VH-VL binders against TATA-box-binding protein (tbp). Designs and how they scored, part 8

Target 1, 182 residues: TATA-box-binding protein (tbp), of Cenarchaeum symbiosum (o74045)
Amino acid sequence: MLDPRTRPRVVNVVSTSDLVQRVSAKKMAAMPCCMYDEAVYGGRCGYIKTPGMQGRVTVFISGKMISVGARSVRASFGQLHEARLHLVRNGAAGDCKIRPVVRNIVATVDAGRNVPIDRISSRMPGAVYDPGSFPGMILKGLDSCSFLVFASGKMVIAGAKSPDELRRSSFDLLTRLNNAGA

## First folded at step 17 (VH-VL)

Design z83 (from z80 with heavy chain T31N)
Fold by OpenDDE, fold request of step 19:
Structure z83 (fold): chain C 182 residues (1-182), chain A 121 residues (1-121), chain B 111 residues (1-111)
Amino acid sequence: as target 1 above (182 residues)
Amino acid sequence: EVQLVESGGGLVKPGGSLRLSCAASGFTFSNYWMHWVRQAPGKGLEWVGMIIPIFGYTKYNEKFKSRFTISLDNSKNTLYLQMGSLRAEDTAVYYCARYDYSGSTYYFDHWGQGTTVTVSS
Amino acid sequence: DIVMTQSPDSLAVSLGERATISCKASQSVDYEGRSYMNWYQQKPGQPPKLLIYAASDLESGIPARFSGSGSGTDFTLTISSLEPEDFATYYCQQSHRYPYTFGQGTKLEIK
């Protein structure tokens, strides 16, 4: 049996924030930590990456920002704050406060053993499994979460908007798998 | 408030194609699974297929798999049903429906108003 | 495919009276003590509206006069005391196996 209390490992957090102002493309492009090409996406956005960031922040000329690649909510929010700081310091944006919001948490759970998804998928209502098109079994979880379960025992939880939601969903997934005879 | 609005229905000749759309407001498709369900005039409900936006995965009723395609534009928060090789029996009101999980079972908790497709020579 | 069969096809009932609609599945729609059965209400020109899920759980905002019961292959929707707005067509639906399927519908008419 799988341990329902197995802790999921966060692999990616997507968070957003709005500067509520237009960003100077010219000044943003001049930033050493920014990659901006007006030929890319019509010059509508740039990417900020610093050594302190686990991932990167996409900054739109509209002032909207998207953080990706962080492995925790804290790190994700940190990336947005850092991006804001650089924009302000370089005069690309005026001083402002941001309100980061988690949009998606992607996490993995490892069963540590093979999971017979071919067998249990036929038992689990709502399970989507078509090995001819996709090698994993898909399940709908609570709240915003969806699950992907591979025969190897590797699992993906996507759609969570908080660590608590992630934990509840992980528990639900593993419990459902146990009930199905995994 | 959750709202689903279908559009794109109309009159089409047999063998023709048509793309229906379903625009969502009050929520984002990425957080839910979305389904298409149709209803022929004076008849019951028939499941067409679904999309799992977070993974980009689609599943169809085998009856429609070769002719219908479900897709999603996340930037527009709009769901689509591309229909080809249309037949008279495809005449129906087409609904988009939001799918959810209670922790016990699955259900369709929100439906659009539907859009009417008429296939006639 | 799981075939859902409702009975009756139509039912005439007076205001304030009790209405009972049956739904039978061609195979069990139960799993781990839960029934993957839902009930919807549809009025002319409108989409279906969720009433009951998991056979007996009342959807938020639905009046308590609606109730669902049953398990396995046999399910029942009951309206304890009919109100004018309750006259509509009702559908059962299984979410146990793909493709999801609906009953043929029961039209509830005023007597």
Scores: ipSAE 0.840, ipTM 0.940, lowest interface PAE 0.6, mean pLDDT 95
Fold by ESMFold2, look of step 18:
Structure z83 (fold): chain C 182 residues (1-182), chain A 121 residues (1-121), chain B 111 residues (1-111)
Amino acid sequence: as target 1 above (182 residues)
Amino acid sequence: EVQLVESGGGLVKPGGSLRLSCAASGFTFSNYWMHWVRQAPGKGLEWVGMIIPIFGYTKYNEKFKSRFTISLDNSKNTLYLQMGSLRAEDTAVYYCARYDYSGSTYYFDHWGQGTTVTVSS
Amino acid sequence: DIVMTQSPDSLAVSLGERATISCKASQSVDYEGRSYMNWYQQKPGQPPKLLIYAASDLESGIPARFSGSGSGTDFTLTISSLEPEDFATYYCQQSHRYPYTFGQGTKLEIK
């Protein structure tokens, strides 16, 4: 039996915020740790990656920002705050406050053993399994979550908007798999 | 608050092609499974297919023999149905629908108003 | 494919009376004590509207005069006291396995 309380490992968090002001393209082009070239990206955005970031932050000239590549909500929000500070320190944006929002959490669960997804998918309503097209079983979860389950026992949970939703969805997934004979 | 709006229907000759759109508001497509369902005039409902946006995976009613393709544009929060090799029998109102899971079963909890496709010489 | 068969095809009923619509699946739509069966209402010129999911669970905002029952292959939608807005076509739908299928519909009309 799988342990329904197995803690999922967060792999990626996408979060966003808004500076609520335009960002100077001229200043971004001159900033350290910023990739901006008017001839590249259509001049619409730059990318900030400081040494402390796990991932990076995309900054649009409109003031919108997107954080990707962090492995926790805390780190994802930290990247947005660091990008804001970096922009302000270099004169690309005026002093401001931001309110980060989680958009997507992706996490993995590893059963540590094979899972008989062929047999499980044939019993379980709503399971999507077409190995000729994709090797994993796909399952809809509660809230905005969706699951991938591979025969190796590796699993992906995507679409969570909070750590609490992620934990509930992981418990739901593993319980449903156990009930189906995993 | 949740709203689905289809567009792109019209008159098409047999053998022609048409792309339908479904614009979402009040939620983000990438977090939900989305379906197309159609209804011929005076007839019942028929499932066409679906997309799982977060994984980019599509599944179709095999009745249509790969004549239809479902796709989406996450930046526009818009679902598409590309229809090719259209036949008179494809004349119908086409709905997009949001799919949800209750913990016990699956259902379509929100539907667009539909867009009409007429295939006629 | 699971074939969904509704009866009757049409039904004329007086205001304030009870209406009963049956739906039969060609194979069981149950799993782990739950029925993968839903009911929708559709009025002319409108999309379908979810009434009931899981055979008997009432969707938010749907009046209590609507109820669903049944399990396995046999299901019933009941409207306990018809109101003018209830005259429409009703569809059952299974969500047990792909392709999802609907009953052929039951038209409910004023007698």
Scores: ipSAE 0.735, ipTM 0.870, lowest interface PAE 1.0, mean pLDDT 90
Fold by ESMFold2, look of step 17:
Structure z83 (fold): chain C 182 residues (1-182), chain A 121 residues (1-121), chain B 111 residues (1-111)
Amino acid sequence: as target 1 above (182 residues)
Amino acid sequence: EVQLVESGGGLVKPGGSLRLSCAASGFTFSNYWMHWVRQAPGKGLEWVGMIIPIFGYTKYNEKFKSRFTISLDNSKNTLYLQMGSLRAEDTAVYYCARYDYSGSTYYFDHWGQGTTVTVSS
Amino acid sequence: DIVMTQSPDSLAVSLGERATISCKASQSVDYEGRSYMNWYQQKPGQPPKLLIYAASDLESGIPARFSGSGSGTDFTLTISSLEPEDFATYYCQQSHRYPYTFGQGTKLEIK
C-alpha cells in the first residue's frame, strides 16, 4: 500500500513574467552573468544566471522572461526578480515591477519499491503503456497534471500550476495506483 | 475562451500526403492531452490518435500508425497531423479535440470545427 | 477493441415527447464503480458537443432534460421533452481502453 500523503519533491518550476518594455540586446551582450549571442535563436533572447540562481532566466527582447530550473515556486519567482534587478542595474531595462506566474511544476514521488506497472496498466482505464517505445506508464491526472510511473517505483508529476494542485494530484495518483494493485 | 482551429485540408490524390494543423488559443496545449478524431461523409466518429504534449508522447489507432504522425510546435501552440499514403477511405472531416479527466472518466471537452480532406483520383 | 452499438440508427419523435437512445458495449466499460462512457451531440456542419460523461454526469451548460443511465455494457441517453434544437445525431463513446471507440450514431429527427 502506498502512502497517498507522501509529499512530492519538486525538481523544476517554470514561471514567467513580463517587464512590459523592450530589453536592450546590446546591453545584455555586454553585461556579466548573461549569455547573449545574436546567432542563437535569431538574437531574440539572452540567458541570465547569477551565482544565487538554482536555474536560469531567459530574457526575450520583447521583455518577456521565463524562469526554469528552480526547485520551488519561491525560488522560481526569486529568479525572475533577480533577473529584473540585474537588467535594471546594468541598464538593459528601465525600472519596473513584475508579476510572476507559475506555468509548470515538475515533481517526483518515490514508492521505495518496485511497482507492477504491466499488471496495473492492464487494469487501469486510460493508462498508456507501450514498453517497446517508452518504459513508463503514462496517466492523465486532474486539471493540468500528467503522470509517469516506472517499474522501479519512481514517478513523475508534471503540469501542476500551484503547490496545492501538485499535492492533490499526488494524492490522486497514489490512491489510483493503490486501487489498481500497487 | 478555448478555441481549436484546424486547417490544411483539401483535395489530394491517392498515395499523396497532407499535413493538417490545429491551432489552440485560450489555453496552452502542453497542459492537456490532444487527440485527432475523424468522420467520413455520412458516417460516425473514428479515433485517429493522440499526443501528450508535456512528454512529447504519441499513441495511434493501429490502422493509422504507419501512415500518420502526430507532432507539436510549442512555440506556435499548434498540433499537427501528417498523413501519408492517403487512400479514398481517408476522406473525412478531421477534428482535433482536447481531452480531460473528471476524476471519474475521460472525455473530449472541446473540439475544433474540423478540416475536410478529400482523397480522389 | 470495444465495439459500441447504438439502437436505433434513427428515431423520429414529436416535439415535447421523450426520446430514448441505447448504447451497448462489447465488453464492460466499468472500473472501480465508474463507467467510462460519454455521450455527444452533433448537429449538421458542427463538431460534436459533450453532453454527458461517466454515463450519467451532465456537462456544465447542458439542459436538465438530458439524462444518462446504465452501467457495465448497457447505457441509455434520455431526452425527457424534445425541443427543436435537440434534432441532431447522438454518439456514445467509451474511454475505458485505447483505441477509443464511438457508437455508429443515432439520428434524431422530427416526426
Scores: ipSAE 0.771, ipTM 0.884, lowest interface PAE 0.9, mean pLDDT 91
Fold by ESMFold2, fold request of step 19:
Structure z83 (fold): chain C 182 residues (1-182), chain A 121 residues (1-121), chain B 111 residues (1-111)
Amino acid sequence: as target 1 above (182 residues)
Amino acid sequence: EVQLVESGGGLVKPGGSLRLSCAASGFTFSNYWMHWVRQAPGKGLEWVGMIIPIFGYTKYNEKFKSRFTISLDNSKNTLYLQMGSLRAEDTAVYYCARYDYSGSTYYFDHWGQGTTVTVSS
Amino acid sequence: DIVMTQSPDSLAVSLGERATISCKASQSVDYEGRSYMNWYQQKPGQPPKLLIYAASDLESGIPARFSGSGSGTDFTLTISSLEPEDFATYYCQQSHRYPYTFGQGTKLEIK
């Protein structure tokens, strides 16, 4: 039996925020730790990666920002705040407040053993398993969550909007797998 | 308010190609699974295929023999159905539909208005 | 593939009367005590609208005069007292296994 309370390990958090102002392309092109090229994406965005970031922040000239690559919500929001500060200090944006929003949490769960996904997928309604096209079984979960389950026992949870949703989704996944004979 | 709007339908000759679009508002595609379902004139509903946007995974009704491709553009929040080698039997209204899980079962909770494809000589 | 067969193909019923529509699946659509069976309503020129999921669970905003019952392979949609807006075509649909399939439809007409 799998332990439904096994804690998932967060591997990526995507969050967004809006500066609610345009960002100077000229200043982004000149500032450190920022990659901006008008030939890329029609010059609509730059990429900020400071030494302290786990991931990076994409900054659009519209003022929209996207944080990727952080391993916690706290770190993901920290990247957006750091990007805002960097833009303001280099004159690319005016001083402002931002309200970060989590868009996606990706986490892994490892059963520590093989899972018979051939048999499970043949029993579970709505399971998607086409090993010729993709080696994992795919399931729709609660809320915004979706699951990958591999024969090795490695599992992926994607789409959670909060740590609480992630925990509920992980519990749901492992319970459903147990009921299906994992 | 959740809204799905299909477009791109029209008249096309047999053997031709057509790309349908489904623009979403009021929700983000990556939070759900998205399906295409069609309805031939005077006939019932037929499942065409689906995409799991968060993983970029697609699955199709084998009836279509790889003639159809589902894709999406996250920047436009838009789902596509690329149809090739069209046949008269492909004449139908094409719907995009949002798929959800209640915690017990699965269903299509929102449908677009549909776009009409007519394949005729 | 799971074949869904509705009966009747067409039904004429007077306002205020009861309507009953049957759906049979070629194999069980049950799993762990739940039926993977949905009902949709479709009016002319409109897309389908979800009425009932899990065989008997009423979708939010759907009037209480609609109800669903059954399990395994045999399912029923009931409208307890018909209103003018209920004249439409009704489809059952299984969500047990891909490819998902629909019944051929039942047209409900005013008598």
Scores: ipSAE 0.782, ipTM 0.902, lowest interface PAE 0.9, mean pLDDT 92

Design z84 (from z80 with heavy chain T31N Y32F)
Fold by ESMFold2, last read:
Structure z84 (fold): chain C 182 residues (1-182), chain A 121 residues (1-121), chain B 111 residues (1-111)
Amino acid sequence: as target 1 above (182 residues)
Amino acid sequence: EVQLVESGGGLVKPGGSLRLSCAASGFTFSNFWMHWVRQAPGKGLEWVGMIIPIFGYTKYNEKFKSRFTISLDNSKNTLYLQMGSLRAEDTAVYYCARYDYSGSTYYFDHWGQGTTVTVSS
Amino acid sequence: DIVMTQSPDSLAVSLGERATISCKASQSVDYEGRSYMNWYQQKPGQPPKLLIYAASDLESGIPARFSGSGSGTDFTLTISSLEPEDFATYYCQQSHRYPYTFGQGTKLEIK
């Protein structure tokens, strides 16, 4: 019924990196494409968004960075590298290398039709479905993955750490739904 | 090494409140589903509830009827159980447990040492 | 709710002998040819420790003298030759449907 090889569409990648140095708050407050406000989070971080970024990078005074809003691992790592270069060009950090790490890949799968999640959840062990609290069915997947499945046939895969892990989890999800009568 | 350490237990009067903590090391909560399980003195194990951290979703044993709330703090890698309107029957050791999926079935693969709650006048 | 009933409540067995513990579920815990049934060991003052999952699959680091069998509603934990460290309380647990439930426990004592 569902094609288990349907490719999931990545909608958000969260990645992190560490500059391994403190970042100048004064310099961040003064540089372009950076939003820094002492009143926000006690002045612990600034937000970098250059014109080329799909999302943004949060830069902590400690040197930690978080990239959000990119729609591929490559773009997510690109945002961290762009943020590093921007900080260095503006004197907020010394030149350095970073080693980006994927923290979370969120992707969608669309069945293209309604899915009978009320019936499926009553059959499938471990399925969490309380429609008075939340309209979707929730399933634990392989590795770090978890799934949302909505009656509309829209599905969310979260927690993957790599494209290969995402592919395996997508196959697992769709196979389990088929076996449950999707 | 995966470790779970509960704390915050103690003596509390009926009708009182208490917050338990479960600090995790060797893994991050967002990668797993986390559960609370309790054990009254000399008795068996009873499921209390769970949280799915990546979606922020909680589910409870209906026995507790909203007296208990599960939450987490990702920055501290710490799970909480907020207990209110406590009764003598809530006296137990409270465990946090990590939940996993083998590719076929589900189980609790790691448990903390537990923290003791005593509800007495 | 699925009620899990263990038998016996306590069992006295000599070192080196076999011990068998039964667990019965009030309804089937099977789905697609797999049993959503686990076994845990608990020593006094310690948390539960996973022994067996999926009714018969041995957890990493658990000695081969432990084995599980059964399906549907009837399950068995067997310890083929008891060692001193095996004297503990044993619990079965279903992971088929919420709320997850445990058997009342079987206390295994030295005879």
Scores: ipSAE 0.781, ipTM 0.893, lowest interface PAE 0.9, mean pLDDT 91
Fold by OpenDDE, last read:
Structure z84 (fold): chain C 182 residues (1-182), chain A 121 residues (1-121), chain B 111 residues (1-111)
Amino acid sequence: as target 1 above (182 residues)
Amino acid sequence: EVQLVESGGGLVKPGGSLRLSCAASGFTFSNFWMHWVRQAPGKGLEWVGMIIPIFGYTKYNEKFKSRFTISLDNSKNTLYLQMGSLRAEDTAVYYCARYDYSGSTYYFDHWGQGTTVTVSS
Amino acid sequence: DIVMTQSPDSLAVSLGERATISCKASQSVDYEGRSYMNWYQQKPGQPPKLLIYAASDLESGIPARFSGSGSGTDFTLTISSLEPEDFATYYCQQSHRYPYTFGQGTKLEIK
């Protein structure tokens, strides 16, 4: 039996924030922590990456920002704040406050053993499994979550918008798998 | 408020193609599974297929798999149904429907108003 | 595919009276104590509207005069006291197996 209390491991958090102002492409491009190429996406965005960031922040000329690659909500928000700070310090943006919002949390759960998805998928209502098209079984979870379960026992939880949602969804997934005879 | 608005329906000749759109407001497609369901005039409801945006996965009714394609433009928050090799029996109102999970079962909690497709010579 | 069969195809009932619609699945739509059965209401020119899910759970905003019962292969939608706005076509739907399938519909008319 799988332990429904198994803690999911966050592998990626996507969060967004708006500077509510246009960003100077010229000033942003001059930042040592920024990769900006006008040939990429028509110069509509740049990428900020510092040694302190687990991932990176995409900054659009419109002032919209997207943080990816962080492994926690705190780190994700930290990336956005750090990106803002660099933009302001370098004159690419005016002083402003941001309000980060979690858009998506991707996490993994490892059963530590094989899961017979070929067997249990046929008995789990709503399960989608077509090994000819995709090697994993897909399930709809609570709220915004969706599940991907591989035969290896590796599982992906995507779509959560909070740690609480993630925990509830993980518990739900593992419980459903147990009930199915995983 | 959650709203789904289908468009793109119209008159098309047999063998023709047509792309339907479903524009969502009040929510983001990436957080939900979206389905297409059609209804021939005076008939019942028929499941066409679905898309799981977060994984980029689609599933179809075998009846339509070779002719219909479901896709999504996240930037426009718009769902599409590309139909090819259309037949007279494809004449129907086409609905996009939002799919959800209660913690035990699945249902369609929101539907668009539908868009009418008429296949005729 | 799971075939959903409703009965009757049409039903005439007076205002204030009770209406009962049956839905039979060609195979069980139960799993782990839950029924993967939903009921929808559809009025002319409108899309289906969710009434009942999980066979007996009332969707938010739906009047309490609507109720669902049953399990396995046999399900029932009941309207305890018909209101004018209840005259419509009703569909059962299984979400147990793909492809998802609907009953042929029951048209509820005023007597």
Scores: ipSAE 0.848, ipTM 0.945, lowest interface PAE 0.6, mean pLDDT 95
Fold by OpenDDE, last read:
Structure z84 (fold): chain C 182 residues (1-182), chain A 121 residues (1-121), chain B 111 residues (1-111)
Amino acid sequence: as target 1 above (182 residues)
Amino acid sequence: EVQLVESGGGLVKPGGSLRLSCAASGFTFSNFWMHWVRQAPGKGLEWVGMIIPIFGYTKYNEKFKSRFTISLDNSKNTLYLQMGSLRAEDTAVYYCARYDYSGSTYYFDHWGQGTTVTVSS
Amino acid sequence: DIVMTQSPDSLAVSLGERATISCKASQSVDYEGRSYMNWYQQKPGQPPKLLIYAASDLESGIPARFSGSGSGTDFTLTISSLEPEDFATYYCQQSHRYPYTFGQGTKLEIK
């Protein structure tokens, strides 16, 4: 049996925040920590990456920001705050407060053994498995979560909006797999 | 509040193509599985297919796999149904429906108003 | 494919009376003690509206006069006391196996 309490490992957090103002493309492009190319997305965005960031922050001229690549909610929010700070310090944006929001948490769970997805997928209602089209079994989870289960026992949980949702979803997934005879 | 609005329906000749749209508000498609369901005039409901946006996966009723394509534009939060080689029997109201999981079972908890497709010579 | 068959095709009932609609699946739609059966209401010119899920769970906002029962292959939708707004077409639907399938519908008319 799989341990339903197995701790999922966060691999990516997507968070957003809005500066509620237009960002100067010219000043943003001049920032040493920013990659801006007019050919990219029609010049509507730049990427901010600092050594302290695990990932990067996409900044749109509209003032919308997207943080990706962080491995925790805390780190993700930190990236957004850091991006804001750089924008403000360089005059690309005016002083403002941001309110980061988690949009998606991607995590992995390892069963530590093979999971017979060929067998259990035919038993589990709503399971989607077509090895010719997709390498894993897909299940719908609680709230905004979806699951991807590989035969190797590696599993992906995507769509969670909070660590608590992630934990609940992981528990649900592993419980369902046990019930299916995994 | 959750809202789904279909559009793009109309009159088309046999063999023609048509793209239907489903615009969502109150939620983002990336968080849900979205389905298309159609209903011929005076008839019941028929499942067409679905998309799982977060994994980029689509599944179709075998009846439509060769002619219909489901896709999503995340930037517009809009779901699409591209229909080709249309036939008279494709005449129907087409609904987009949101799919959800209660912790035990699955259901369609929200539906659009539908858009009418008429295939006629 | 799982075939869903409703009975009757049409039903005439008076206001304030009870209405009962049956739905039979060609194979069991149960799994781990749960029934993957839903009921929808549809009025002319409107989309289907979820009434009951998991065979007997009432969707939020749906009046308590609606109830669902059954398991395996046999399911029933009951309206305890009909209101004017309840006259519509009702559909059962299984979510046990793809492709998802619906019953042919039961038209509930005023007697």
Scores: ipSAE 0.850, ipTM 0.943, lowest interface PAE 0.6, mean pLDDT 95
Fold by ESMFold2, fold request of step 19:
Structure z84 (fold): chain C 182 residues (1-182), chain A 121 residues (1-121), chain B 111 residues (1-111)
Amino acid sequence: as target 1 above (182 residues)
Amino acid sequence: EVQLVESGGGLVKPGGSLRLSCAASGFTFSNFWMHWVRQAPGKGLEWVGMIIPIFGYTKYNEKFKSRFTISLDNSKNTLYLQMGSLRAEDTAVYYCARYDYSGSTYYFDHWGQGTTVTVSS
Amino acid sequence: DIVMTQSPDSLAVSLGERATISCKASQSVDYEGRSYMNWYQQKPGQPPKLLIYAASDLESGIPARFSGSGSGTDFTLTISSLEPEDFATYYCQQSHRYPYTFGQGTKLEIK
């Protein structure tokens, strides 16, 4: 019997924002903690990783930014704000305000034991399990969430847009697995 | 507003190939499961297949074997159905549909207008 | 595959009448007290539109004159008082097991 209130462990948060201005390629090429190479992606973006970042920020010449690799929403938004500050300090962008948006939260749950996904998948409506193609069972969750469930008891939740959505989706997953005989 | 617009239909000879597109607005494909459903002239609806973009997984109605491929271009927010080895029976309107889970059951909550494929000599 | 069979194939009714459409599944589409059964409306030249999911739950924006009932293998769509916009073809669909399948349709016509 799984505990539906088990807290999922966040592995990655993707967030975005827009500087609403062009970013100077010349300045990005010259600034510290920034990897910009005209030969990479046709010079469309640079990559910022400062010492305080868990992950990194991709900055497009258009002013769009993508934060990846952070382990929380707070850290992900912090990366975007740090990238903005870094660009402004180095003259690559004019001072501006950004409004970060969460795009994807990926988290894990571990049952701590094997889960009989072959039997469960044959019972659960809408379950996708084709072990010849992929070793896990795949389920659609609430809102934007999707689940992977492996025979080892390892599980992945992807697609959540907020910590609250992740928590509700995790509760839903574990409840459905219990009802199916996990 | 959620909107789905299919394109790329047309006349093609048996054995030929065609790629259909489904452009989305009002939501991001990569965060949802997306399906293709078809409807032969004067007939009912038939499930073709689906893609789970977040995991890169596709599943097909076995009726189509390996003749159809579903893919997604996240940068263009566009779903594709690549059809090969086309047969007269593939003549249909092809719809893309968004798949959702209510917390209870599953359903297709949004459909595009469809694009017509005609397979004829 | 789960075969979905609708009856009648067509139904002629007058404006303001009650219409009832039946759908039978070749095997139960229930699981854990829930029915994995949906109803769609399709007007000529238009895509299908979701009306009802979980056998009886009305989709957002669908008029209250539509209702669904049933469980297991036997399901019913009811329109309590037909409006001009309700003349269309109606499909039941199971979402219990892949491949998802639809009924053959019931055409609701005037006169």
Scores: ipSAE 0.748, ipTM 0.880, lowest interface PAE 1.0, mean pLDDT 91

